# VH-VL binders against q9ntz6r430to507: the designs that were tried, part 2

Target 1, 78 residues: q9ntz6r430to507
Amino acid sequence: FCVYLKGLPFEAENKHVIDFFKKLDIVEDSIYIAYGPNGKATGEGFVEFRNEADYKAALCRHKQYMGNRFIQVHPITK

## First folded at step 1 (VH-VL; framework fv_faricimab_arm2)

Design a16
Fold by ESMFold2-Fast, scan of step 1:
Structure a16 (fold): chain C 78 residues (1-78), chain A 123 residues (1-123), chain B 108 residues (1-108)
Amino acid sequence: as target 1 above (78 residues)
Amino acid sequence: QVQLVQSGAEVKKPGASVKVSCKASGYTFTGYYMHWVRQAPGQGLEWMGWINPNSGDTNYAQKFQGRVTMTRDTSISTAYMELSRLRSDDTAVYYCARGHYSGYDYTEAFDIWGQGTMVTVSS
Amino acid sequence: SYVLTQPPSVSVAPGQTARITCGGNNIGSYSVHWYQQKPGQAPVLVVYDDSDRPSGIPERFSGSNSGNTATLTISRVEAGDEADYYCQVWDSYSDHWVFGGGTKLTVL
């Protein structure tokens, strides 16, 4: 169960993704934040959830804020 | 109900400064960023910077750094944009626009715009 | 600095579908907003966050954003849709808002 994240702040770290999905059972080792050659986040990321219920709850976090940026949460078709 | 009302047209000489005002009403002034965008005759939109009316913090586009100053007066819900050392190529319509900076179910897009202020720089 | 590329003009007949593109490297990772501007008027937000519509904007307006191209789609075009259209993104790398160059939509 994986979601695609868009709109991440350029200083975003794994801890911010964990806090954004607070109370959901995420696979912390699955967190991927895309970085460019300059070492900053591109605004994209991916994270996996351990179960379907929390995956669906994560999709409901679409347009919630992380700091001063709102995050788009999209399903990934397997 | 939510609206941004800007000051009237200005005519300035090269080298002068201009200060445009933007009065907000119908919402909590300190709850939203205020952006400034300009548009030269027949040209596209160009972002100049933003001010956080709550903190007074600003962020200016690199092109305007050093000659633009954005301020606000929370007691009258008014934002200001001052551009100094004016050149003829600063002739443009200047807009203020509201952008959301926090919360849920909101967008950072510029959802409310002022009517624009024409600034003409000529000798 | 990040650059958004729009065609300078698009022509469409009334009742047909207009598609206005906004090109940017990996623009699919950005949230794209679209503004409509009629002569002598301030811009009006017509699509935000790639595909959402503000209250009061007709359902004929829709958006998509994937890969290197974002698209504003206007179905069943009316004469009143004639305007300049601008795309916009927040570039977190430079901490700047970026506008496309604008597209003039001509109906007829």
Scores: ipSAE 0.000, ipTM 0.651, lowest interface PAE 11.6, mean pLDDT 82

Design a21
Fold by ESMFold2-Fast, scan of step 1:
Structure a21 (fold): chain C 78 residues (1-78), chain A 123 residues (1-123), chain B 108 residues (1-108)
Amino acid sequence: as target 1 above (78 residues)
Amino acid sequence: QVQLVQSGAEVKKPGASVKVSCKASGYTFTGYYMHWVRQAPGQGLEWMGWINPNSGGTNYAQKFQGRVTMTRDTSISTAYMELSRLRSDDTAVYYCARGKTYVYSGRYAFDIWGQGTMVTVSS
Amino acid sequence: SYVLTQPPSVSVAPGQTARITCGGNNIGSKSVHWYQQKPGQAPVLVVYYDSDRPSGIPERFSGSNSGNTATLTISRVEAGDEADYYCQVWDSSSDHYVFGGGTKLTVL
């Protein structure tokens, strides 16, 4: 159960993704955030959920804000 | 549904100008940048520039600076690309394409394309 | 100016997996988009933002992007996948959009 994230702030780190999905059981080791040569996030990432219920709850976070940017949460096919 | 419809094929002599139109429908015209891309026969895709239909602001590829002008008419949801002082190597199919971005500017994907307008420049 | 390098052609048998590469310095820090173009037709966006697929594009199309190479992967290739494929990025330093030279996929 994975989602793909778009629109992450440039300062985003794994801890921000964890906080964005507060109360959902994520596989923390699955968190991927694309980083540019300056060591900052490029805006894209993905994360895996431990169960289907939390995966579906994560999709409901689509267009919720992280800082001043809304985050796109997209389903990933199996 | 979202679509871009371009004007018909043009045949021009060297030194002339051509103005291609691109009419948008099915979405908010001022909400997305409009890009222009051309393709010479048997060649790859070449970006020419963009226009922000909301502000009228433009950005042109260096190769076309001084020869290309991009405009729009928001009352009819139509973008225009005019290329002047045409040369035989301007013979190409010219496409308009909608720039779709997520939150970050400048990372546009061209998600909807016009059908293309063939411009032939010959004596 | 920023340059994207693609192999001019790739051949694959039906049902096999095709991999089309797009090389660029630190391309993994950029967002890569992929277009399919069949003869006489406008390009069609098949993968955007490295790995996302537009609605209507089969799951067989996928993408990745890391380091100096982005890759478009087409699994279970069909005759109808025969086309030219172009990668594209935005070069922030010039505010210009750069296309690769294109790869002709031939399904034998």
Scores: ipSAE 0.000, ipTM 0.590, lowest interface PAE 15.9, mean pLDDT 82

